# Designs tried in a protein design chat: VH-VL binders against Rho GTPase-activating protein 7 (ROPGAP7). Part 28

Target 1, 201 residues: Rho GTPase-activating protein 7 (ROPGAP7), of Arabidopsis thaliana (Mouse-ear cress) (q8rwq4r167to367)
Amino acid sequence: LALEDIDGSPSFLEKALQFIEKYGTKIEGILRQSADVEEVERRVQEYEQGKTEFTFDEDPHVVGDCIKHVLRELPSSPVSASCCTALLEAYRIESKEARISSLRSAIAETFPEPNRRLLQRILKMMHTISSHSHENRMNPNAVAACMAPLLLRPLLAGECDLEDDFDGGEDNSAQLLAAANAANNAQAIITVLLEDYGSIF
Short names: E, the ipSAE of ESMFold2; O, the ipSAE of OpenDDE; V2, 0.75 times the mean of E and O plus 0.25 times the DockQ between their complexes.

## First folded at step 18 (VH-VL; framework fv_lecanemab)

Design w3 (from v6 with heavy chain S30D; at its last look DockQ between E and O 0.90; V2 from the best seeds 0.81)
Fold by OpenDDE, look of step 18:
Structure w3 (fold): chain C 201 residues (1-201), chain A 123 residues (1-123), chain B 112 residues (1-112)
Amino acid sequence: as target 1 above (201 residues)
Amino acid sequence: EVQLVESGGGLVQPGGSLRLSCSASGFTFDDYGMHWVRQAPGKGLEWVAYISSSGSTIYYGDTVKGRFTISRDNAKNSLFLQMSSLRAEDTAVYYCARGEWEDELYDYYMDVWGQGTTVTVSS
Amino acid sequence: DVVMTQSPLSLPVTPGAPASISCRSSQSLLHDNGYNYLEWYLQKPGQSPKLLIYLGSNRASGVPDRFSGSGSGTDFTLRISRVEAEDVGIYYCMQALRWPYTFGPGTKLEIK
């Protein structure tokens, strides 16, 4: 739903993804570097006003931030809490082959079709970017660090039953640690999805 | 020892040109992005330009766009700043700095600085 | 461009006393990855700048533990637990999230 407009044409998000795949691969620090907030806002507004095509001369960081903006503004997480849990369980499998199989199954069986499509599409872009890490210095782990919080919101929000939930009391330190662990898990999951992208999708 | 040494500074008239050089030693130069930062007399630091390790990505400060050109020669472990259309406000000590990439934290920071070279633009 | 501000601009400190410098950015420096891309530099008299803190709270190599960085978003603080004579100089914050990178105006720390 987020990739196509009502008329079936590519959405703002899809067009931005295509732009990044085409023009962002050689940009050092793509998705890591941010654009000016005002420029991003302006570009979003311009799109709404009819500037619906991204041209080659546009700032890749602006377009990248547009992608992030759209993902943040989605009413629901691209990956639901249940899906996050499934991914986390799959990720914890020690055998690489079994893990890949489990991740594949989790995505195929747990994700609603629109969400699955959205995740796959975004991961495709991310995979494309990370495949050019020798040029842009954005390896799978780096790309995952940038995008995982936008994809796996429930995991970061603590909405997923993590067995290792430090029942740490209301201590601020315990909460911080839990948040850090959640973030690390999110990044790790996405990293694996990128590293084994061809085997999973 | 990791070292950066700037050169090429001097006195130039307004509208003139000058080329600064930064020589790197003690590290793999082509693994690092490089920065120019300047400091006007008695003033603060101003970021001037960046060039990635390969030279494929370049950024400039707004005050120098269109007038300054950052470049590098990795074979010579050298960073350059070609300055044209110089103005009085370009008078400063110019520093080159290494942009360290922290892979685990996905960050750049300027961890090595040269001693600077002085550029004076005056009639 | 992101505008950086610092307070105070002048900071006279008694040796052994703590010091605190504030830095503010006109835009948030918090990335989605959870890191704040703020750096602190110290320029001692007659010297080149030196990195103190990166990513808001990480001490650079060789930086004493009396230095600490904190904050998130648009508000950041550099703290020195016990000021020493060698800490005299101008402290600059810099944002490294958006091009162009921008420095704060600097805070001059002096010994009373």
Scores: ipSAE 0.897, ipTM 0.941, lowest interface PAE 0.5, mean pLDDT 94
Fold by ESMFold2, look of step 18:
Structure w3 (fold): chain C 201 residues (1-201), chain A 123 residues (1-123), chain B 112 residues (1-112)
Amino acid sequence: as target 1 above (201 residues)
Amino acid sequence: EVQLVESGGGLVQPGGSLRLSCSASGFTFDDYGMHWVRQAPGKGLEWVAYISSSGSTIYYGDTVKGRFTISRDNAKNSLFLQMSSLRAEDTAVYYCARGEWEDELYDYYMDVWGQGTTVTVSS
Amino acid sequence: DVVMTQSPLSLPVTPGAPASISCRSSQSLLHDNGYNYLEWYLQKPGQSPKLLIYLGSNRASGVPDRFSGSGSGTDFTLRISRVEAEDVGIYYCMQALRWPYTFGPGTKLEIK
């Protein structure tokens, strides 16, 4: 599991999520601001070499990028292509109340348990950050924009069943439009999951 | 009309201290983060410091970290830069700038600048 | 820190001719959200800087449409389709993705 080491103790990812939930809420632009690429790589290496705890004085932007690093390095997307398709189908429902119900059902009934737990855990951190948007400026839309491409990778890659008109074209213009639509859909789906987190999970 | 006016520049000896002020008018100062940017004579722009609207988030450029302190007094619509341990390379025109957060773009950019105040560090 | 470079550093241009300024960054400015956090500023002689372009390609309010920004990742271009006398000044790119924010060295545009 991405959240636990072999001995059941919290993983690097879980520790970084806890750090951001505790220290990231007052940090303006958290998850939007990035850290130096080499600093993030160094911090990952320091963990592997025995610095297994984040201390209160560490740069939250480095820790946030450590979370993103782990998500990018996962062998498979946190949400699989079939799960992305299920979310997209549920999202397209016009009625807000029916849409929320369908999203809840898709997650509960379609996701393998490890993927559901991972998504829910990451969304919990994101929800906590977006609940402090008055100070950190990261409202649900902003947090979703910054994280959704990492969570719904198959949707961004055009691997979901609902990507029609522009997916069949090999034209660069059509491919760019399809990618923009996919990014907008990914952001919108995650935004709904954040805004109605308690109702969905 | 939105306006930023810097003051407090002058001649100071190396190792000395100086406090710059930036007075804001024509907008709700409490809603904006603020920057200091400097320009040494004949040189390009160098970003110096940022402070968020509440004052809770602060960043410094590497060349000034540990020597400069950015602060604000929202009741007085004022931004400050306390400079200590001044060096010859701190000689510059210092600008304050308003940081606009655009909700739809998740971006900060410096949309309003003051006219600058000059600091000269010389023996 | 992210190192920003610009080319050319000096750009004499005949009135009415196009101009192009290159900006490069030592690290990608493309965020996972799809935006490039690259800005362009113009400092006219004797004036403070003014924002021209944000997010790589968006014109700030009041900026003429002869200015355009393009590029992604580590390579960006500011283009002026027809240079006018009022365009004289120093053009700076700046990255706004990673603290501390950093400017390029500037490109001085002059009418020759």
Scores: ipSAE 0.714, ipTM 0.865, lowest interface PAE 1.5, mean pLDDT 89
ESMFold2 (binder alone), look of step 18: mean pLDDT 92; pTM 0.940
ESMFold2, look of step 19: ipSAE 0.677; ipTM 0.854
ESMFold2 (binder alone), look of step 19: mean pLDDT 92; pTM 0.945
OpenDDE, look of step 19: ipSAE 0.897; ipTM 0.940

Design w4 (from v6 with light chain L55E; at its last look DockQ between E and O 0.77; V2 from the best seeds 0.75)
Fold by ESMFold2, look of step 18:
Structure w4 (fold): chain C 201 residues (1-201), chain A 123 residues (1-123), chain B 112 residues (1-112)
Amino acid sequence: as target 1 above (201 residues)
Amino acid sequence: EVQLVESGGGLVQPGGSLRLSCSASGFTFSDYGMHWVRQAPGKGLEWVAYISSSGSTIYYGDTVKGRFTISRDNAKNSLFLQMSSLRAEDTAVYYCARGEWEDELYDYYMDVWGQGTTVTVSS
Amino acid sequence: DVVMTQSPLSLPVTPGAPASISCRSSQSLLHDNGYNYLEWYLQKPGQSPKLLIYEGSNRASGVPDRFSGSGSGTDFTLRISRVEAEDVGIYYCMQALRWPYTFGPGTKLEIK
């Protein structure tokens, strides 16, 4: 339902993803550059008030931030805490072939279908952008850095169940290190999913 | 040695036009986005325009949009600023600057600047 | 557009003393990727601007380690641990997150 309205037509999110796939591939810094906050809010309101189509002349940075706005506003993360744990466990496998196989299995077997569809759809847009990195400068690692915190929110929140997680020490430096480590893991997981997209989905 | 050299400044009447050039040397020009930044006499820095390495992405500051055109010729290692409908407020030193991409931080910053060329718009 | 402010606008310092310059932005410069897209530039008298700091805290190549940047979101600080005569000039912050890029008004640092 994140991708469809109640009548089965494409949602705001799906239309924005389509726009970025079509018009964002040649935009330098797409997903890294941001739009004015008030302009993004206005565009969201315009959609709610009847401007339900994106036109080719709209600012891709505004549309990219609309995607991020919707992802931030979801009542739960696109990837749940248990799914984040499964991805992290699979990612830590040392053998590349085993790691890819485990990531594929984790997505196929532990994700509820709506969440898997949503993740796969967003990753498709991200893969399309990163495939044009020679023009837009957004390689898989850069795109993952910009999007992973929105996709793997439970990992950033420290809600994944692994014994090697840093459990939030008593001082601020330990918490900052744990947050940085979680952010790096989230980025690395999404990077692998993008680099091996065809093998995993 | 990495260098940027601006040229084409001068005295012009209000409503007139000028074309500024920036010649690049010592680096692969086509790998970098480029900026124009200006500074009116006694005033602070004002960002003017940006053009991406391929030329496909272009942005302007609000005060120059519609009057200035940024362009580049990668074969000649040259950046240009075509200024039209000039006003007294456009009087400034104009700098070109190289936009460096930092892969680790996904950041563009202006790491190399020219010496500037002076544009004076007066009666 | 993102409005950038700086304080103080004029900063006389005693040689060898520390200096601190504040920069504030009207919108957060903290990206979802965790980085702050705030830069510091120095323009010495009669010279072109020179990059000092990028992404809020990273020193540009050739910048002495007595310069440091800190802060996040809307509030940023440039510190000079020991001011030297060569540090005289105007310090600008600039945001590099949202087009159009915008500079602060500048802080003029002078030796007392």
Scores: ipSAE 0.639, ipTM 0.849, lowest interface PAE 1.9, mean pLDDT 89
Fold by OpenDDE, look of step 18:
Structure w4 (fold): chain C 201 residues (1-201), chain A 123 residues (1-123), chain B 112 residues (1-112)
Amino acid sequence: as target 1 above (201 residues)
Amino acid sequence: EVQLVESGGGLVQPGGSLRLSCSASGFTFSDYGMHWVRQAPGKGLEWVAYISSSGSTIYYGDTVKGRFTISRDNAKNSLFLQMSSLRAEDTAVYYCARGEWEDELYDYYMDVWGQGTTVTVSS
Amino acid sequence: DVVMTQSPLSLPVTPGAPASISCRSSQSLLHDNGYNYLEWYLQKPGQSPKLLIYEGSNRASGVPDRFSGSGSGTDFTLRISRVEAEDVGIYYCMQALRWPYTFGPGTKLEIK
C-alpha cells in the first residue's frame, strides 16, 4: 500500500502528507510552487538512506514535490480508468444533492479498497490545505488544478469514454481541445470532491 | 489608475543602509503579492524579493539574503525594502512590481511596475 | 537555481519582418496543472519592464496580437509576426515556477 510500508509503518508518502498538513497550511502557493528538482531528488535519496522523518525546518515545497513525485512514480494511477468514468458520470449530475450521493456511491462501490483509501487520504490533505485558502491562497479549485492530473491520470490520457468525445480527426487542434477538456473535467471533479468533502467522506 | 511609485534611492557608502519605499494606488494593495526587482547599470533584470499579500510568506534572492528585508504596510498601501551591508554590486535601479492576484488559479506575473528608484553604492 | 538562457542576445530586425527569440531553462517549467510558468517582459529604452506573455503563451492585457509565446518544458519562443519601431527594447524571459525567480540575460531588439 502506498501509505504504509511492509512493516505497517507510515510510508514516505504518508509522512510527507502529514508534514504538509501540519506545516503547509500557511505557506502561500503550497502545491503550486515547485522546488528545485535537485533538492527533491536529494530529499528522496536521503529518505532512502535513512532520513525517514520530516523535520519542521524542511522546505514545504520540497516535501510537496516529494508527494507529487511519489504519485507520478506509482505504477498505476491512484484512480483507475473505470473509477474516473464513474466519477465523471456522477459529476455530471445537475442536482447538488444527487451529485454528492452519486459521487459517494461511485467512490464506495467502484474503487478497490487500497485505491479508495489512497484517494481519500490525499484528498484529506488537499481539503486541509484548501480550508486555509485565506492564508495560503490555495482554494479548492487551485489545489485541484495542481493535483487532479496526478490523481485522475486516465482521464487526462483520454482513456475514459467522454460522451463529448470530439471525434475530431487527427487534427492537432482537436486533440489539444480534447486534452484541455479532460484536464478541465479532472479539475472540476476534484474541486467538487474538495468542496463537498465532508458530505462525501 | 493603477500605479506604483518607488522612492528612497540615493548615494550610500559600502556597508551602509538604505530603505526603499513603494507606494501603491488605484487597486486593493492588500490583495496582491509584491516584488522587488533590480537592474544594475547596463545589465539585465534580477529578482530581489517577494512578499505575499498578507506578508506571511517572504522569499529573497541569494545575493541579498541576510542583508535585505522586504516588508509591507497594507494600511498605508506601502511596500518597503530595508537594505543593509550594501555593496557596490547592489548599485541598481530598483523596481517594485505587483505580483500574484487571487483568481481561480494561483497566477504569478508582474503586471504592474513602478518607474524605479536608483541606488548607488560607492565610496 | 534555475538558469535561464536566451538567444540571440542581439537581434537586428528590419521593420515589418518577423522576429523570434528563444529562451531555455535549466529545469522544466511545466507544472502538473499543465501550465508553463514562463513569462516574457519587454523593457523599452528608458522605461520600466512591461509584461508581454505569462504562462508561456498568454498575452497580457493591451499586448498586440503580433506577439506570441510558445513552447513547453525547457524551451520557449517569443515571436513577433511583424516588427514595429515601437518594439525596440530588451526582451527578458523569466521563470516563475521556483523560488528564486530568475530572468534570462535579455535579448536586445534593434531596428536595422
Scores: ipSAE 0.841, ipTM 0.920, lowest interface PAE 0.6, mean pLDDT 93
ESMFold2 (binder alone), look of step 18: mean pLDDT 92; pTM 0.945

Design w5 (from v6 with heavy chain E102D; at its last look DockQ between E and O 0.91; V2 from the best seeds 0.80)
Fold by ESMFold2, look of step 18:
Structure w5 (fold): chain C 201 residues (1-201), chain A 123 residues (1-123), chain B 112 residues (1-112)
Amino acid sequence: as target 1 above (201 residues)
Amino acid sequence: EVQLVESGGGLVQPGGSLRLSCSASGFTFSDYGMHWVRQAPGKGLEWVAYISSSGSTIYYGDTVKGRFTISRDNAKNSLFLQMSSLRAEDTAVYYCARGEWDDELYDYYMDVWGQGTTVTVSS
Amino acid sequence: DVVMTQSPLSLPVTPGAPASISCRSSQSLLHDNGYNYLEWYLQKPGQSPKLLIYLGSNRASGVPDRFSGSGSGTDFTLRISRVEAEDVGIYYCMQALRWPYTFGPGTKLEIK
């Protein structure tokens, strides 16, 4: 859906993902560094006005922020609240082999097919970047930290069916602690999906 | 023991060229990104340029873009700034600084600075 | 480019008194990963700059706990709970989120 235009050709998002896979691997801090907000907005406008291709000389940080822009603008999270819960349950399995098997099963069997394809496609770009961390300094944990909040929005919003060990959470300090724990879980889940990408997908 | 030493500063006429060097010691130079930062007499700090550890990622400040070239030689533990088309506004002390990448925080903070070398652009 | 401003530009303080320095950016420095990419540097008279605070609130190695950083997004504050004579110098904020990196104009802290 998000990856194709109505005529079946690659969408803006798919083209941006391809650009980052081709040209982002050698860019130190890719996905962590941000672009100027006005430049990103201008580039999105250029697409809307007919400049639908990325050229080799474009700034990878602008293209990376275009990916994030599209993900933020999606009407619903790439991963729904129930799917976030399924991932969290699978992630908490202590045995490494059982954890990987359960994550694979959750993605293959629980996700609606369009959501699974979108997640897999974005993770493919992220995996490609993190496979070149010796050049770009973006190991799986760093890439996950920068992207997981966009992928697992319901988990960060506290919308998953999850028993929370912290029960004091209506003041500002408790809300900040709950948000930090949710962010850590989101990052950890995506990190495992990246580190074992070939086994899971 | 971690040390950065700038050299190559001096007096130059407007429109001229100058090459600054920064010699690194006491750490594995090829593991770190490097910055140039300058300070005009009596003025604040201005970030000038960055080069990644491999040299594959390079950025410049707006005031120097197109006139300055940052480079490095990892075999010689050396950082360079080739300055061309110099203007009076380029008169400053030039510092090199080490960018430490923090794997936990995903940040490049400038944790080690040199003592600076002075460039004066005067007619 | 991200424009950084600071206030005040000159800050005379009595020894032992608190001090606050404000920094504002023209674009948010808050990343999706939850960190604010804002740093503070101190340049003492006749010296090279030294890192004081990174990520808005983390003290660099060897920085006394009387220094603290706070704020998020576009507005940040450096506080010194009890100013000492060795704290004199010029304090710069810098954003480290968007190339090119940019410094604020500096705040000169003086003993009065």
Scores: ipSAE 0.697, ipTM 0.861, lowest interface PAE 1.6, mean pLDDT 89
Fold by OpenDDE, look of step 18:
Structure w5 (fold): chain C 201 residues (1-201), chain A 123 residues (1-123), chain B 112 residues (1-112)
Amino acid sequence: as target 1 above (201 residues)
Amino acid sequence: EVQLVESGGGLVQPGGSLRLSCSASGFTFSDYGMHWVRQAPGKGLEWVAYISSSGSTIYYGDTVKGRFTISRDNAKNSLFLQMSSLRAEDTAVYYCARGEWDDELYDYYMDVWGQGTTVTVSS
Amino acid sequence: DVVMTQSPLSLPVTPGAPASISCRSSQSLLHDNGYNYLEWYLQKPGQSPKLLIYLGSNRASGVPDRFSGSGSGTDFTLRISRVEAEDVGIYYCMQALRWPYTFGPGTKLEIK
């Protein structure tokens, strides 16, 4: 599991998530601002070398980028193509109550347990950050914009059946539009999951 | 009219201190992050410091870190830059700039600049 | 720190002709959200800098449509479709993705 090491201890990812929840909530632009690439790499290496605890004096942007790094390096998307499709279908429901119910069901019924746990855990962090938007300027939409591409990779990659599948004409413009739509949908889905987090989880 | 006005510039000896001020008007100052940017004579722009709207988040350029202090008084619509241990290379026009937030694109940019105040560090 | 470079450093242009300025970053400015955190500023002679472009391709308020920004990752371009006399000044690119923010060295646009 991405959240636990083999011995059952919290993983690098889990520790980073905890750090951000504790120290990232008041940081303006958290998850939006990036750290120096070399600093992120160094921190990852330091962890591998035995520096396994994040201390309060660490740069939140570095730790945030460590989270992103781990998510990017996962061999498979935290949310599979089939799960993305299920989320998208649920999201398209017009009634708020019905949409929430459908999203809940999609997550409960479609996601394998490890993936469900991972998604919920990351969304928990994201929800915590977005709840402090008055301090950090990262509302649910902003947080979703930053993290949705890392969570819903298949959707952005065009691996999900979108009803509005622009017939993939060889036209670069059509492809760009499709990509933009996919990104917008991903952000919108994650935004709803954050806004209605307590009702869904 | 949205306006930023810098003051406090002058001649100072190496190792000396100087405090710059930026007065904001025409907008809700407390809603915006603020920047200092400087320009040495005949040179390019150099970012100096940032302070968030509440003052809780602060960043400095490497060349000024440990010597300069950015602060703000939202009640007075004022931004400050306390400079200490001044060096010849700190000679520049210092600009304050407003960090505008785009709610749709989730981005900050410096959309309003003052006219600048000149700091000269010389023996 | 992210190092920003520009080319050319001097750009003499005939009025009415197009102009292009290149900006390069030592690290990618593309965020996972799909935006490039690159800004363009113009400093006219004797004036303060003014924002032209933000997020790589968005024109700031009041900026003429003859200005356009493009590029992604580490390579960016500012284009002026038809240079006017009022466009004279120094153009700076700036990355706003990572602290500290860093400017390019500037490109001086002059009229021939």
Scores: ipSAE 0.842, ipTM 0.925, lowest interface PAE 0.5, mean pLDDT 94
ESMFold2 (binder alone), look of step 18: mean pLDDT 92; pTM 0.945

Design w6 (from v6 with heavy chain D103P; at its last look DockQ between E and O 0.78; V2 from the best seeds 0.00; counts 0 for: pae E 2.1 > 2)
Fold by ESMFold2, look of step 18:
Structure w6 (fold): chain C 201 residues (1-201), chain A 123 residues (1-123), chain B 112 residues (1-112)
Amino acid sequence: as target 1 above (201 residues)
Amino acid sequence: EVQLVESGGGLVQPGGSLRLSCSASGFTFSDYGMHWVRQAPGKGLEWVAYISSSGSTIYYGDTVKGRFTISRDNAKNSLFLQMSSLRAEDTAVYYCARGEWEPELYDYYMDVWGQGTTVTVSS
Amino acid sequence: DVVMTQSPLSLPVTPGAPASISCRSSQSLLHDNGYNYLEWYLQKPGQSPKLLIYLGSNRASGVPDRFSGSGSGTDFTLRISRVEAEDVGIYYCMQALRWPYTFGPGTKLEIK
């Protein structure tokens, strides 16, 4: 359970998300600026040793990197390969209104409930940050660029791409184009989910 | 013409204080974060401090943290560095630089620099 | 803090010859978004520093195409395909990923 500990109390991830929603909105470059790697590791260890609450004076960049650390360490992607395929199919719809409707349906019909809850919860934090872009300078596109690779890992790994015509295996330029296309698609999908968050969730 | 002009440098005793100013013109100052960077005589560049466009986000280099205070007055298009507890190693040319945040590039970089003001800490 | 190193520290070159400057960081400058947050600056004699390269490989406005940046993670290179007399000065790399931002020690390029 990524958002809850065994006893049903908020997990480290959930507490870090709450911190960023409360204190990250005013922080210029939040989610793009990185913290010192050892400082992030130390904060994770402090939580395990009993420092279970974040205080207002903690560095938001450290807390943001704690979120990313947890997401990278999940044994399975927040969005599975089949779910990535469903999102990619829905995203390719040219009509904006039909695209949003199809994205909503794909999430409701295809996602296992725990994965839907996790994705929606992370997107809520991201939406909150991007809604304060006038102060933190992180618009939806920028937030999506920083987070999409962590959320749509199978798409970046080439595990859910419906079109393999660019994957020659013997052509380095085709492999580079496929990787760039996957990264662009991941960012674009998450951007739409953020911009239309209320209508999709 | 985008321009940054530093002032307020001079000779100061060890342990003393000095306030540097940077005057901005030719752009909307309140839209940009600002940096101080210094260069000791015959030495390389050292990043000193950053302040965000609104003034709400501030960072310092390790060698000056607790002794220097960066601030800005957006109504006067001015950036400041209040220096206290000055030491001989603070002797340097101090530059102000404009911080460009580029959402499309996802980068901060210093695209406009002043000509610098000299601080000498000597008894 | 991220420690930045440069090699060589002094680089005498003949006009028209290529030049290469290495920069290394103690922590990776590659972000999850796929960008490397490494910049190059040139300080010509008697002048303020000037931005040459950002994001590891992008030339700043007005920088000639004989300047190029490459590398990823912890190892970066600035190359000048044909050194001109106006290229003399001190070249600094800087990381812009983690506060506090940090410069390399500089590489002094001189005409020999």
Scores: ipSAE 0.602, ipTM 0.833, lowest interface PAE 2.1, mean pLDDT 88
Fold by OpenDDE, look of step 18:
Structure w6 (fold): chain C 201 residues (1-201), chain A 123 residues (1-123), chain B 112 residues (1-112)
Amino acid sequence: as target 1 above (201 residues)
Amino acid sequence: EVQLVESGGGLVQPGGSLRLSCSASGFTFSDYGMHWVRQAPGKGLEWVAYISSSGSTIYYGDTVKGRFTISRDNAKNSLFLQMSSLRAEDTAVYYCARGEWEPELYDYYMDVWGQGTTVTVSS
Amino acid sequence: DVVMTQSPLSLPVTPGAPASISCRSSQSLLHDNGYNYLEWYLQKPGQSPKLLIYLGSNRASGVPDRFSGSGSGTDFTLRISRVEAEDVGIYYCMQALRWPYTFGPGTKLEIK
């Protein structure tokens, strides 16, 4: 599991998530601002070399980028193509109550347990950050914009059946539009999951 | 009219201190992060410091870290830059600029600049 | 720190002709959200800098449509379709993805 090491201890990802929840909530632009690439790489290496605890004096942007790094390096998307499709279908429901119910069901019924746990855990962090938007300027939509591409990779990659499938004409413009739509949908889905987090989880 | 006006520039000796001020008008000052940017004579622009709308988040350029202090008084619509241990290399026109990162609003970029105030560090 | 470079550093242009300025960053400015956090500023002679382009390709308010920004990742371009006399000044790119923010060295556009 991405959240636990083989011995059952919290993983690098889990520790980073905990750090951000504790120290990232008051940081303006958390998850939006990026750290120096070399600093992120160094921190990852330091962890591998035995520096396995994040201390309060660490740069939150570095730790945030470590989270992103781990998510990018996962061999498979935290949310599979089938799960993305299920989320998208649920999201398209017009009634708020019905949409929430459908999203809940989609997550409970479609996601394998490891993936469900991972998604929920990351969303928990994201929800925590967004709940402090008055301090950090990261509302649910902003947080979603930063993290949705890392969570819903298949959707952005065009691996999900979108009703509005612009007939993939060879036209670069059509492809760009499709990509933009996919990105917007991903952000919107995650935004709803954050806004209604307590009702869904 | 949206306006920023810098003041406090002048001649100072190396090792001396100087306090710059930036007065904001025509907009809700407390809603915006603020920047200091400087320009040495005949040189390019250099970012100096940032302070968030609430003042809770502050960043400095490496060349000024430990010597300069950015602060603000939202009640007075004022931005400040306290400079200490001044060096010849600090000689520049100093600009205050309105800007706070907001992914959905381009108005938070450095879209408003003052006219600048000149700081000269010389023996 | 992210190092920003520009080319050319001097750009003499005939009025009415197009102009192009390149900006390069030592690290990618593309965020996962899909935006490039690159800005273009123009400083006219004797004036304060003015925002031209934000997020790599968006024109700031009041900026003429003859200005356009493009690029992604580490390579960016500012284009002026038809240079006018009022376009004279120094153009700076700036990255706004990572602290500290850093400017390019500037490109001086002059009229031939």
Scores: ipSAE 0.900, ipTM 0.941, lowest interface PAE 0.5, mean pLDDT 94
ESMFold2 (binder alone), look of step 18: mean pLDDT 92; pTM 0.944

